# Ledger of designs, part 14: VHH binders against Nucleolar MIF4G domain-containing protein 1 (NOM1)

Target 1, 198 residues: Nucleolar MIF4G domain-containing protein 1 (NOM1), of Homo sapiens (Human) (q5c9z4r362to559)
Amino acid sequence: KKHVKGLLNRLSEPNMASISGQLEELYMAHSRKDMNDTLTSALMGACVTASAMPSRLMMEHVLLVSILHHTVGIEVGAHFLEAVVRKFDAIYKYGSEGKECDNLFTVIAHLYNFHVVQSLLIFDILKKLIGTFTEKDIELILLMLKNVGFSLRKDDALSLKELITEAQTKASGAGSEFQDQTRIRFMLETMLALKNND

## First folded at step 5 (VHH)

Design s51 (framework vhh_7zox_3)
Fold by ESMFold2-Fast, scan of step 5:
Structure s51 (fold): chain B 198 residues (1-198), chain A 119 residues (1-119)
Amino acid sequence: as target 1 above (198 residues)
Amino acid sequence: DVQLVESGGGLVQPGGSLRLSCVASGFTFSSYAMGWVRQAPGKGLEWVSDISRGGSTGYADSVKGRFAISRDNAKNTLYLQMNRLKPEDTAVYYCARGIYLKSYAFDYAGQGTQVTVSS
């Protein structure tokens, strides 16, 4: 629906309350399935771009999902999450020419920051990336930790400690096939700083 | 001309109480979630508490059971009642307007009010 896309195109912090209210009205007037399909399609079009999404605009779009998840119903966030995860998996496996993968991963990070998803999902994703441990995986791990590291520590310090141990063990077995081995060291230093910060 | 003006900070002994106030102007106060964030010396911002348009409240684990947030929409004023204060509560306290303050998604904050808990 063109109206939903128009609302998202105007989205900003000062009009968030107005736009979320208008979307709540649309949810009252239309089927849940139609609205979820329309909203998810419009959000994917706005957030999954070839260039890196401006961080503020990305945060605002995901925050809108969080508001609707809490005001309209949990199926709003669940529907969006499913679409994001499926698209991320496809792009991660088959590749893309731009920053679509980074943008999708940042969406997942903010879904956690705004309490649409639980820390368990983030830890599962990070463990999968540590398991494969390619140069791309290391950069995605760093991107996630940049966005959610302190929140992960607050929510589950023990699982964060276990994740760091897994990364250290994997790193000790890594060969010289990586272009820049200093990125692995930087990742581990970032993880240790998150564990040890007060 | 959006303004948030905090008051009520000061020096208090451990176990004491303080009530912070924030007077808002330049916008429809009742239409926004409001809250308090703080910054202790040498540390980053910490979300303390928030209150939705509808009056639902949230609290950081470190203050839960000791602090109470409230709002008076007729007076455009946000409050934070702080009880059983600890030295660890020493910080500059900022009133913030936002949509989801726990995630630091806010667009305006005041100049802050200093709270020092020391014997």
Scores: ipSAE 0.000, ipTM 0.119, lowest interface PAE 15.6, mean pLDDT 80

Design s52 (framework vhh_7zox_3)
Fold by ESMFold2-Fast, scan of step 5:
Structure s52 (fold): chain B 198 residues (1-198), chain A 118 residues (1-118)
Amino acid sequence: as target 1 above (198 residues)
Amino acid sequence: DVQLVESGGGLVQPGGSLRLSCVASGFTFSSYAMGWVRQAPGKGLEWVSDISRGGYTGYADSVKGRFAISRDNAKNTLYLQMNRLKPEDTAVYYCARGPYLKSYFDYAGQGTQVTVSS
């Protein structure tokens, strides 16, 4: 309903507890299916825009999902994640001219940062991007690592090391396909800094 | 052990006021929605009011505008301020804990008697 959208429009760190409490009350008064559909729709409208979302605002919206995931039930986060990954897959495969793909990918990063999803999902996504290794894939890998790299190292340092080795191997064979190898070099430098900076 | 202890009930004249208190122990009070339910002589339980973890409140139509629910998380205490009391408000008032106070609560106290009579 418009009430949920109004709550999200006012969302900020100082009022997070109040807004999450009001949403918990709505979950008590309505079916979980209706609330999940309404909340997911409102969050997608707020977060998946043609322009890049401000980092703090994006984090606050995903933190709200995490709070409800842990207080109302795991189905809240699962429902939102399913919608996000379906839309990401469609936009990634068929393309868009705006920043919708970047915004969706950042949502996935923060779902990991706030413990809605596990590191295994992030590594799976990163391995697939390394497999295709297009200029757009390099940018998405870099975006993800900037948002979650230290947490990935903490959660699974061995898998991070293996990911970096795979990227280095791929870069050795694919460098000639890029107009400028600067972006590949930047990605590898970021990866090595994460690996070496305990 | 979850424990809810009500106090503040008594005899009051029509138009008067009472404030009920409920001290909670045995759980993290700030993590739960809390409320008040009542049972008048010869009748079933009636939901009176609730308050969410974040302080959002609800009231039965019969008490709206006259009763105010509040909580003090530092003291693990729930309150019900009852104003402009009517003979029809005569009941045992129970403090309750639960996620769905209108239709479900998992714990209730022993109750406190409120009698509105001349």
Scores: ipSAE 0.000, ipTM 0.061, lowest interface PAE 25.7, mean pLDDT 81

Design s53 (from s50 with R30S P100S Y101G S104A A106I; framework vhh_7zox_3)
Fold by ESMFold2-Fast, scan of step 5:
Structure s53 (fold): chain B 198 residues (1-198), chain A 120 residues (1-120)
Amino acid sequence: as target 1 above (198 residues)
Amino acid sequence: DVQLVESGGGLVQPGGSLRLSCVASGFTFSSYAMGWVRQAPGKGLEWVSDISSGGSTGYADSVKGRFAISRDNAKNTLYLQMNRLKPEDTAVYYCARGISGLKAYIMDYAGQGTQVTVSS
C-alpha cells in the first residue's frame, strides 16, 4: 500500500515506463483483487480533490491506468471505472460544493481519451444529463465536450448529431432565466461547433 | 482482451421473429450486467434492454412485451428474442457490457454489431 502511494506521488511523463513496470511486478507478486483495491484507492485519493486537479497531473494518472489496463488486464481499468462512476453518482446526487464531481467526470473523459472505455459510455452519460438538464448538468455536459468532443465526432458522428438534437429540444423547454439561458446558449454553440467545424 | 461477438441478425418480414446472440470473452461474464443497444439508419444510439447479474430485466417502452432478454452464464452468452418485429426495429444491434453487476443504466463496452432489417 505504502509502496503504491509512493510510486503515484513520483509519477511523471519521464518515469511513466519505470513506474508502470514496477506496478506490473507488484501485480505478479500479489492477488489481482488486492492490487486493484490498492491501486484504485490510491488513484481516487490523488484524483478526487475539493479543488480542481491540474490537467497534466490528472492525465498522467489516467494514462497510467490505461497502460496497466492494456499490459496487466482489462479488469484493472474496469475496477477503477466502477469505483469512479459509483463515487460520481454519490457526489452528483448528495455531494459537496467542491470540485470533486468535476474531477471525477474529467477522469471518465480521460478514460475514454486513452481507450479504456468506448464512446457508448460517454453518450449514455450525456443523454442522462440532458434528460435532467439542471444548471449543474449543463456545466458537466460542457466539461465533457471540451475534453472529448472531437473524439466523439470521429467515433460516432451520427450519435453526436442525435445528442445535439436532444439538447436543442430540451433547451426549447427551459425556463427563461438570464444566467441559465446564457450557459445553455454557450453549450449549444459548443455542440454546433463540434458538429460543423471544430 | 474483452470481446463481444453478436450474431443472429438478418432480413425478416414485418410480424416475424429473430433471436440475437452475443458470445462474451475476456472477463467474468456472470459478474456484469449486460444489455442491447441499437442504432437505426440516420439516428443515434437507443437503449433497448438490459439484464443484471442477478437476472433483473429492463426494456425500452418501444419494445416492451415484444422482446425478451436472457443470459446463459455457463456459455457466456447473452440473448435477445425479438417477436412481432416492425419496420421501426430496423437497426444495427450492439451487445453491451454494463459497468457493474447491479446497475445496467451505463454500458462501458460494445461489440461490432449485427444488422437487423425488417422489410418486405
Scores: ipSAE 0.000, ipTM 0.179, lowest interface PAE 15.5, mean pLDDT 80

Design s54 (framework vhh_7zox_3)
Fold by ESMFold2-Fast, scan of step 5:
Structure s54 (fold): chain B 198 residues (1-198), chain A 118 residues (1-118)
Amino acid sequence: as target 1 above (198 residues)
Amino acid sequence: DVQLVESGGGLVQPGGSLRLSCVASGFTFSSYAMGWVRQAPGKGLEWVSDISYGGSTGYADSVKGRFAISRDNAKNTLYLQMNRLKPEDTAVYYCAKIPYLRSYFDYAGQGTQVTVSS
């Protein structure tokens, strides 16, 4: 556990190959359950912070997961995704004072960017947020689209167009329970820019 | 057309075993986490176990060491092997597709009754 945390603390672009190789060796020496539990715990500790994580540091941690997912086995990414989604659901329901929710959602975005998860997962998440359409949901939709919008358009332009239409329909029916309608307008403008930008 | 069909429930004596099955249709089964939840007479819903699409498992403390969840993605089927059953395990057991962000139940089936009594 100390060793895995130490490796993650030293993680950078130039040493990615060395550190992933060392983790692969640990997976050969230990049970997969123990390694998945240890790795996921260490990654969650690094990524789920009250302050916003630097984008480079977040990307490097998720890229490491992607490498191990493809070299060690798909259960590595699956185990981490499961932990991330469960933690996100808990924080989303009960709230937090910091950026933990944002950080977890950004992890999910980069799991998609690095091919651990498919666009279908991202569309499913976005459709659920549009379905409930609270102020919190609108902020999360914006965060996701900023991180993955162009990739979603490249992977499935039709589903993106359908998502935007659904959001527009929901927004037109939005009641006075929303405190800041400028966020709704900004979300729709961002969506239209993604749809129309060549 | 999302459908979950549970089976395998019944009456069993304390200390006995049952295997529950859930056949899923209408969605890409292999892409979703699945789980089992139960409701005892006059009580609320209790999470029992879940399994990720990759096979990682979790269990409620009340069933840990006695129950085993598994899945067969080729057959779109979820299983719950229940061993060393106790009267306290008496409940309707529901198969659940686990959503990414919302409540524990995205869709639950009709359930299957498990009764543990002499």
Scores: ipSAE 0.000, ipTM 0.111, lowest interface PAE 17.1, mean pLDDT 79

Design s55 (framework vhh_7zox_3)
Fold by ESMFold2-Fast, scan of step 5:
Structure s55 (fold): chain B 198 residues (1-198), chain A 118 residues (1-118)
Amino acid sequence: as target 1 above (198 residues)
Amino acid sequence: DVQLVESGGGLVQPGGSLRLSCVASGFTFSRYAMGWVRQAPGKGLEWVSDISSGGSTGYADSVKGRFAISRDNAKNTLYLQMNRLKPEDTAVYYCAAGIYLKSGFDYAGQGTQVTVSS
């Protein structure tokens, strides 16, 4: 719907309650499937751009999803998450010319920050990236830690410690195959700082 | 209340040197990666250099071999030694704190102007 896209284009902190209320009314007037498809499509169009999205704008869009997830139903967040993960897997595997992969990963981070997603999912994603451990994977790990690292420690310090051990083990086998040894060192020091802070 | 205060900017001739300083307060300095980002007139933000909590450094290709980043955790101070300055280095230089500064930062100062001109 053009109406849904119009609401998202005007989205800001002061009008969040009004816009979420209007979307709740649309959910009452239409099928859940139609609304989930429409909302997800509109959000993907707004958030998955070739350029990096401004942090505030990204957070506002994901916060809207969190509000609807709690007021309309958990299938709203689940539907959006499925679309985001599918798109991320495709772009990660086949590549893209811009910042679409980074934007999708940031959406996942904020779904965690706004309590749509649990820490277990974030740890699973990070472990998979450590498993493959390419230069792009290291950049994505750092991007995720930038957005959620302190919250991951608060939610599950033991899993964070295990993640760091896996990363250290993988890094010790990396050798000269990596062009940017500095980024590996930076990642490990970032992880250790997160673990060792009181 | 977090505060980052930059100093050391000014006018310098091509080939000259400047040392920028950034004094941090209101957060645990030693826990954060620190760095410098710059904005030239009419251009966007460019990451210049970063230093992790453990001391690992990174540099943009445009400044490698000319700039050196360092930190003094006892003084909550970040430094950027800038040597062999070029007109292209003219920009406002911002001190920044975060996890991964190439992707963004949690805190930034108000900036210090560096002008390289004869």
Scores: ipSAE 0.000, ipTM 0.307, lowest interface PAE 11.6, mean pLDDT 81

Design s56 (framework vhh_7z1x_3)
Fold by ESMFold2-Fast, scan of step 5:
Structure s56 (fold): chain B 198 residues (1-198), chain A 121 residues (1-121)
Amino acid sequence: as target 1 above (198 residues)
Amino acid sequence: QVQLVETGGGLVQPGGSLRLSCTASGFTFRSYAMNWVRQAPGKGLEWLSGISGSGGSTSYADSVKGRFTISRDNAKNTLYLQMNSLQPDDTAVYFCARGIPYLKSYAMDYWGQGTQVTVSS
């Protein structure tokens, strides 16, 4: 437990191979359930902070998950994904004062970037945010597209086109109810740039 | 109760075409990637093609690329495999299989019973 947290606290690009190897050894020495619970808890503690997590540190933590997902087994990624989605749903519904939601969203983005999750997860999340279309939803949409937009276009250009159409339709209905039109316009411009190969 | 039922198999001559269908029930079809897998006589399972839940992303094994086309109709809960330029080596039992939701892997949790395709003169 304390040992896993210590390994994550020391995680960096140069020691990735060493730390992943040590975690593989721990998986051999302990039950899969105990290790998955411990690893997921430690990763959530490291990544789901009130402060915005540095991009390099976030990428390193999610890359570690990807490595273990491929070396130890798919249950590692599955267990972590379930915990991330559950935590995101709770924070999204009940709110949080800090950047926990932003950090969780970035974790989901990198799970996609490092080939742990399919583009379908990203599209389902984005469609749900477009459906509710609050100021926070627009910022989360922008955060996601910044991290994965080009990969989404590469993997599923048709679904991206459909997502953009839904966002445009929703935006046209928002009218004067939405006090800051600038962020909506920027989101639509970002989406159109992705669609048009800009 | 999850069910996958393949239809459309049969005997075809070399160079012919055949379309397989897989009807899904018991789950939200549009939320799952779907796959076609075959097993030739005396051989192991060979993954052929996958399609995303939306139908916007497809992938193919090199052995069938350019000859087979995977598609889906989410309104009808149906997966398709259009097979063209069939060869004797395409003789196999063809299975449709549901992908693990959201997880990017060839892991599949539910399989149909399969449909026999025989390519022979």
Scores: ipSAE 0.082, ipTM 0.500, lowest interface PAE 3.4, mean pLDDT 84

Design s57 (framework vhh_7z1x_3)
Fold by ESMFold2-Fast, scan of step 5:
Formats: C-alpha cells, structure tokens, sequence
Structure s57 (fold): chain B 198 residues (1-198), chain A 120 residues (1-120)
C-alpha cells in the first residue's frame, strides 16, 4: 500500500519498465481487488490535484495504467476508468475549486491515447459537452482536442465530421449579435483545421 | 516515447526580451507542425504561434504579432520562440505543443512548460 505510493512517487520514463514489473509482481502476490483499489487510490491522489498537472507527468502515470492493463489484465484499466469517470461526473456537476476537473479530463484523454479506451467513449463525452455548451464545456472540448484530436481523426473521421456539424449547429443557436463568441470561434476553427488536414 | 522540454523562461523587465527553446525527442520532428501556447495565472490556454513542418509558414495570435517570432531547427529537433517588447500581461507558463496544423488547438503532445514573469 505505502509501497505502491512510493513506486508512483518515483515514476519516470527511465524507470517505467522496472516499476511496472514490480507492480506486476505485487498483483501476483495480492488479490486483484486489493491491488486495483490501492493502485487507483494512489493514481487519483497523484493526478487529481488542485493545480494543473504537466502533460508529461500525467502521461507517465496513465501510460503505467496502460502497461498494467495489457500485462496484468483488462480489469486494471476498467477499474481505474470507472473511478475516473465517477469522480469527473461528480466534479463536473457539483464543481471544484481548482483544476481537478481538467486533470481528470486529461486522464481520460490519455487513457484513449494509450489504447485503454476506444474513440466511442471520447465522442460520447464530447457530444454531451456540446449538448450543454457552457463556457466550461468549451474549455473541456478544447482541452480534449489538444490531447487527442489527431488520433480521433485517424480512428474515426466520420464521427469527427458528425461532431463538428453538431458543434456548428449548436453555435449557430448562440446568443445575440452583441455576445462575445471568441471561444466558440476558436473551438470551431480547431475542429475544422483538424477535419481538413493541410 | 515523445518528449517536449521547454527552457529559457525566467524573470524579465517590461520592454525586455527572452528566447524560449523546446527540445523534442522520440519522434520525427520534421514531420510535425509545432506550436507555442501559454497559460496566464487564472486564465485558460491561449494559442500564440504555429510553424509548419519545414518552417516555411508561420502564424501568430494578434496579441503577439510583431513582438514574437517562432522558428525551428529540424537538424537539432528544436523549436524556438523569440519574445520582444515583453509586457506584464505576457506573464504565463509557456508550452510547446505538437500539432497537425499551423493554427490549431489539435495537439497530441505538449511539454511541462516554462515560467515567464514580466515585472520590475
């Protein structure tokens, strides 16, 4: 338990193989439930902080989950994803004082980047944010596209096209001629650039 | 494994200049457009500048146009941002980001950032 937290505190690119191997050994020695609970708790403590996490540090932690997901078993990634989605939903609906929501959303993005989750989940999340279309939602859409836009186009260009059309339709219903549309325009420019390549 | 490491940040006086560098590894640097993005205290991300794969095309946000210059050295896998006529409002964490297009928030990797503080 304290041992797992200690391993995560030392996690870096050069020692990834060693630390993942040590965690695999722990999974052999302990119950899957206990290890999943311990690992998820330690990862949430490391990644879901009030300050915005550097992308590299976040990627290293999520990459570790991906390695264990593929070497130990799919239940490792499933358990972590369930905890992340639950926490994200709670913070998204009820608020947080810092960057916890941004950090959770970045974790979801990297779970996709490292093949723990499929593009369908990302599109479902993005469609939901477009449906509500608040300033907070636009920030999260841009954060997600920043992290996964290229991969979404490669994996499912048709769904990306549909997402862009839905965003354009929602944007056309936005407020009066006097309202600031800068953030919405920036999001749509990003989406169109991603769709058109070159 | 993709890595982007920014350096060159620090404290500078209003009107001063600073040059940021971003060293890339783990991918074919010359195959990707590169971008600079910043985040000021209490603000969201602001895209600043982009440069094409070859370095032949550049684009800038209106807030930095004429003051900042983006460039790259593909032989050294390094991206640069020359910042002139710095203002207190330029205080932010500056990130380099790998992207598909010159003027796009569609980034698949970015660095940890480097702090730039403009004050007396």
Amino acid sequence: as target 1 above (198 residues)
Amino acid sequence: QVQLVETGGGLVQPGGSLRLSCTASGFTFSSYAMNWVRQAPGKGLEWLSGISRSGGSTSYADSVKGRFTISRDNAKNTLYLQMNSLQPDDTAVYFCARGIYLKSYAFDYWGQGTQVTVSS
Scores: ipSAE 0.000, ipTM 0.085, lowest interface PAE 20.4, mean pLDDT 79

Design s59 (from x05 with V99G R100I L102Y F103L G104K Y105S S106Y Y107F; framework vhh_7z1x_3)
Fold by ESMFold2-Fast, scan of step 5:
Structure s59 (fold): chain B 198 residues (1-198), chain A 120 residues (1-120)
Amino acid sequence: as target 1 above (198 residues)
Amino acid sequence: QVQLVETGGGLVQPGGSLRLSCTASGFTFSSYSMNWVRQAPGKGLEWLSGISSSGSYISYADSVKGRFTISRDNAKNTLYLQMNSLQPDDTAVYFCARGIPYLKSYFDYWGQGTQVTVSS
């Protein structure tokens, strides 16, 4: 446990190969369940902070998950994804004081960017946020599109078009329910730019 | 319960064509990516093709690219593989496989498979 946390605390691009190799060695020496529990706990402690996590550091941690997912086995990514989604659902429903929700959402975005999860996960999450369409949901939609929008268009242009249509329909029904119409307009403009670019 | 049933296999001559179908039941078919995987005699599993839940994203293994076409009909809960220009090396048991929810390129449910034999 302490050893895994120490490795993550030192994680950087130049030592990624060394640290992933050391973690692979630990997976050979310990039960997969114990290692998955330990790794996931350490990653959640590093990534799910009250302060917004720096993009580079977040990307490095999620890239490590991707490497282990492909070298050690599918259960690494599956275990981590389950923990991230459960934590996100809890924080989203009950709230938090800081940027934990934003950080979890960025982890999900990078799991997609590093080929651990399918575009279907991103679309399902975005459709759910459009369904509830609160001011917080709009900011999370924008955060996700900033991180993965062009990749979503490349992977599934039809689903992206359908998502945009749902957002437009929801926005047209919003009326005076929202206090910040500027952010809704910006979200729709971002979505249309992604759909229409080239 | 989740079931995947492949049909359409059989004996075909080199250069011929076959269309495989996979009928899904027990889950919301339109919510899952679907895949075709084969196993030739004495060899391991080889992933051939995948299709996203909407059908918009499709990928192929280099060994079948240009010869095989994957498609789906979400209204009929059916996955297809159109196989053209078949070669003796395409002889294998062909499986349809459901993508693990949200995980890329991994599978949680498989059909029993359908035998494809390419010989003269």
Scores: ipSAE 0.028, ipTM 0.423, lowest interface PAE 5.0, mean pLDDT 83

Design s60 (framework vhh_7z1x_3)
Fold by ESMFold2-Fast, scan of step 5:
Structure s60 (fold): chain B 198 residues (1-198), chain A 119 residues (1-119)
Amino acid sequence: as target 1 above (198 residues)
Amino acid sequence: QVQLVETGGGLVQPGGSLRLSCTASGFTFSSYAMNWVRQAPGKGLEWLSGISRSGSYTSYADSVKGRFTISRDNAKNTLYLQMNSLQPDDTAVYFCARGPYLKSYFDYWGQGTQVTVSS
């Protein structure tokens, strides 16, 4: 629906309350399925672009989802999360040369930051990336840790330590396979800084 | 045909312990994250705990942290919930739920097992 897309195009911090209120009114007037399909489609169009999304714009869109998740119902966040993860899995597995994968990954990070998803999902994703440990995986790990590392430590410090140990072990065996070993070293430094409260 | 079957529920006294099991069939159990969710009479669904596909990572709701322990045996296709220091407000129907990637969304649920905590 063009009305929902128009609201998202105008979304900013000062009008967040107004726009979320208007969307709540639309949820009262339409079926939950129709609104969830429309909202998710519009958000995916706004957030999953070939170029990297500006941090502020990304956070504002995901914050809107979090607000509706808490005010309208958990199905709002669940529907959006399902679409995001499905598209991430497809792009990660079958490829895209733009920044769509990075943008989807940042959406997942902010869904965690805004309490739509819990740390178990993030750890499961990070462990999978460490398992495959390609150059793209290293960059996605860094992107996630930059966005959520301190929150992961607060939520589950032991799982974070286990994750870091797994990454160190993997890195020691795979360093010579990469053209840019500097990025692997930077990832490990980032992980150690998180562990050591730097 | 995906099936999840919970067992181990029953009547237990306050302060007691109970172990729930969930037997999975019809899919590759080791490829999915698993969760425990409960519903008390007249209340909504409450997520309690989740465990990663390998069992290496676990997470708990604050209401059960320190009292409940989630675990899994991928060789037996079984999920467990060890419940200690049970309180009357733990009385609920307990469900196991499959989550392929999303912890806050689940695609398959068991039928549930009743846990009653009463003197």
Scores: ipSAE 0.000, ipTM 0.116, lowest interface PAE 18.3, mean pLDDT 80

Design s61 (from s56 with R30S S57K P101S Y102G K104S S105A A107I M108F; framework vhh_7z1x_3)
Fold by ESMFold2-Fast, scan of step 5:
Structure s61 (fold): chain B 198 residues (1-198), chain A 121 residues (1-121)
Amino acid sequence: as target 1 above (198 residues)
Amino acid sequence: QVQLVETGGGLVQPGGSLRLSCTASGFTFSSYAMNWVRQAPGKGLEWLSGISGSGGKTSYADSVKGRFTISRDNAKNTLYLQMNSLQPDDTAVYFCARGISGLSAYIFDYWGQGTQVTVSS
């Protein structure tokens, strides 16, 4: 456990190949289930912080997961995704003082960017957020689109078009808080810019 | 090489039933969760159902719950989707997709080519 945490604490772009290779060797020497538990625990400890995670550090951690997902097996990414989604759901429902929810949501975005998860996951999440359409949901939608919007258009332009239509329909019925109205407008403008390649 | 081949699509009347099959080859079928996904004309992909490698656990999208039943025969390397009470809105291309152990609908590594289901009078 201490060995894996030590490797992750030293993780950077120049040593990615070395660290991923060392982790692959550990997967050959230990049970896959035990390694998945250890790796996921160490990664979650790094990613669930009250302050916004530095973008480079977060991308490096998720890229490591992607490398192991493709070299060791799809169980690696699946185990990590389950832990991330479970923690995100808890924080989303019960709240937090800091940026833990934002950090976990960005991890989900990069799991998609690095080809661990399908666009279907992102669309399912976005549709649920549009369904509830709170101030927090609008900010999470914007955060996700900032990280993955062009990739979503490239992978499934039809689903993106449907998502935008659902958001427009929901927004037309919302009409309440001045602050939410301004952020809703910005969200819709962001969605239309993605659709129109602006 | 991994191959997934869907069969059993066709034209069916509203209220009718249809059974889709997906024949798998090139891997240990019982070690992987399997899924059904569809794409209706002019719409994006919709996940419908998943089944664990053993067949002991199943999950369904709300749109098909109670009407569709997923099953598998590991001895025949075949996945099934029994579709009952079919509606015009069920018209789509139906794909089988290989997933991870368990019922994650979001991690697929291989897809079939799809089979067309048309529900019309």
Scores: ipSAE 0.018, ipTM 0.470, lowest interface PAE 6.4, mean pLDDT 83

Design s62 (framework vhh_7z1x_3)
Fold by ESMFold2-Fast, scan of step 5:
Structure s62 (fold): chain B 198 residues (1-198), chain A 121 residues (1-121)
Amino acid sequence: as target 1 above (198 residues)
Amino acid sequence: QVQLVETGGGLVQPGGSLRLSCTASGFTFSSYSMNWVRQAPGKGLEWLSGISSSGSYTSYADSVKGRFTISRDNAKNTLYLQMNSLQPDDTAVYFCARVRPLSAYLSFDYWGQGTQVTVSS
């Protein structure tokens, strides 16, 4: 545990290969269950902070998961994703005082970008957020599309078009609490740019 | 009693086609996302394709995109994988897997026993 946390604290682009190799060696020496629990705990401690995590550091941590997912086994990514989703659900439902929810959502976005999760998970999440369509949901939709919109269009342009149409319909039916709201307009403009721009 | 049973595997020549079926029982099939995963001799597991509970969303690994098609028939509790343009490198045991409730699309709780696909002359 102490050793894994130390490796993550030193993680950077130049030492990625060295650190991933050391973690692969640890997976050979320990049970997969113990390593998955230790790695997930350390990653959650590093990535789920009250302050928004710097983009570079977040991408480096998720890229490490992707490397291990592809070299050690699919159980590595599955274990981490399950922990991330469960924590996101809890924080989303009960709230938090900082940017923990945003950081967890960004982790999910990069797990998709680095081919650990499928586009159908992203569509499922976005569809649920559009269904509830609160102020926080709109900000999470924008955060997700900023991180994965072009990849999502590349993977399934038709489903993205359908999702955007659903969001437009929902926005039109939002009534007085969303009337003349700048953030909804910005979200729809972002969605249309995604659909119409290359 | 949750069960997943794969059928349709066998020996096929390069360039041939096979359709795999996975029959589900003991749970509400229409409520779960399903995946196909394979394991070549002496290799680890490779995810191939996933399909949402409704069948509206599908996703594929780059190695099989354009050659394999995943589909499902919720009325028959059956998952399918249509495999075209088969290559010797597609030789593997093919598994269907159920996505764990309340979890991600890569977390599986039940697997079939697998069906052998051999692509050779």
Scores: ipSAE 0.000, ipTM 0.231, lowest interface PAE 12.5, mean pLDDT 80

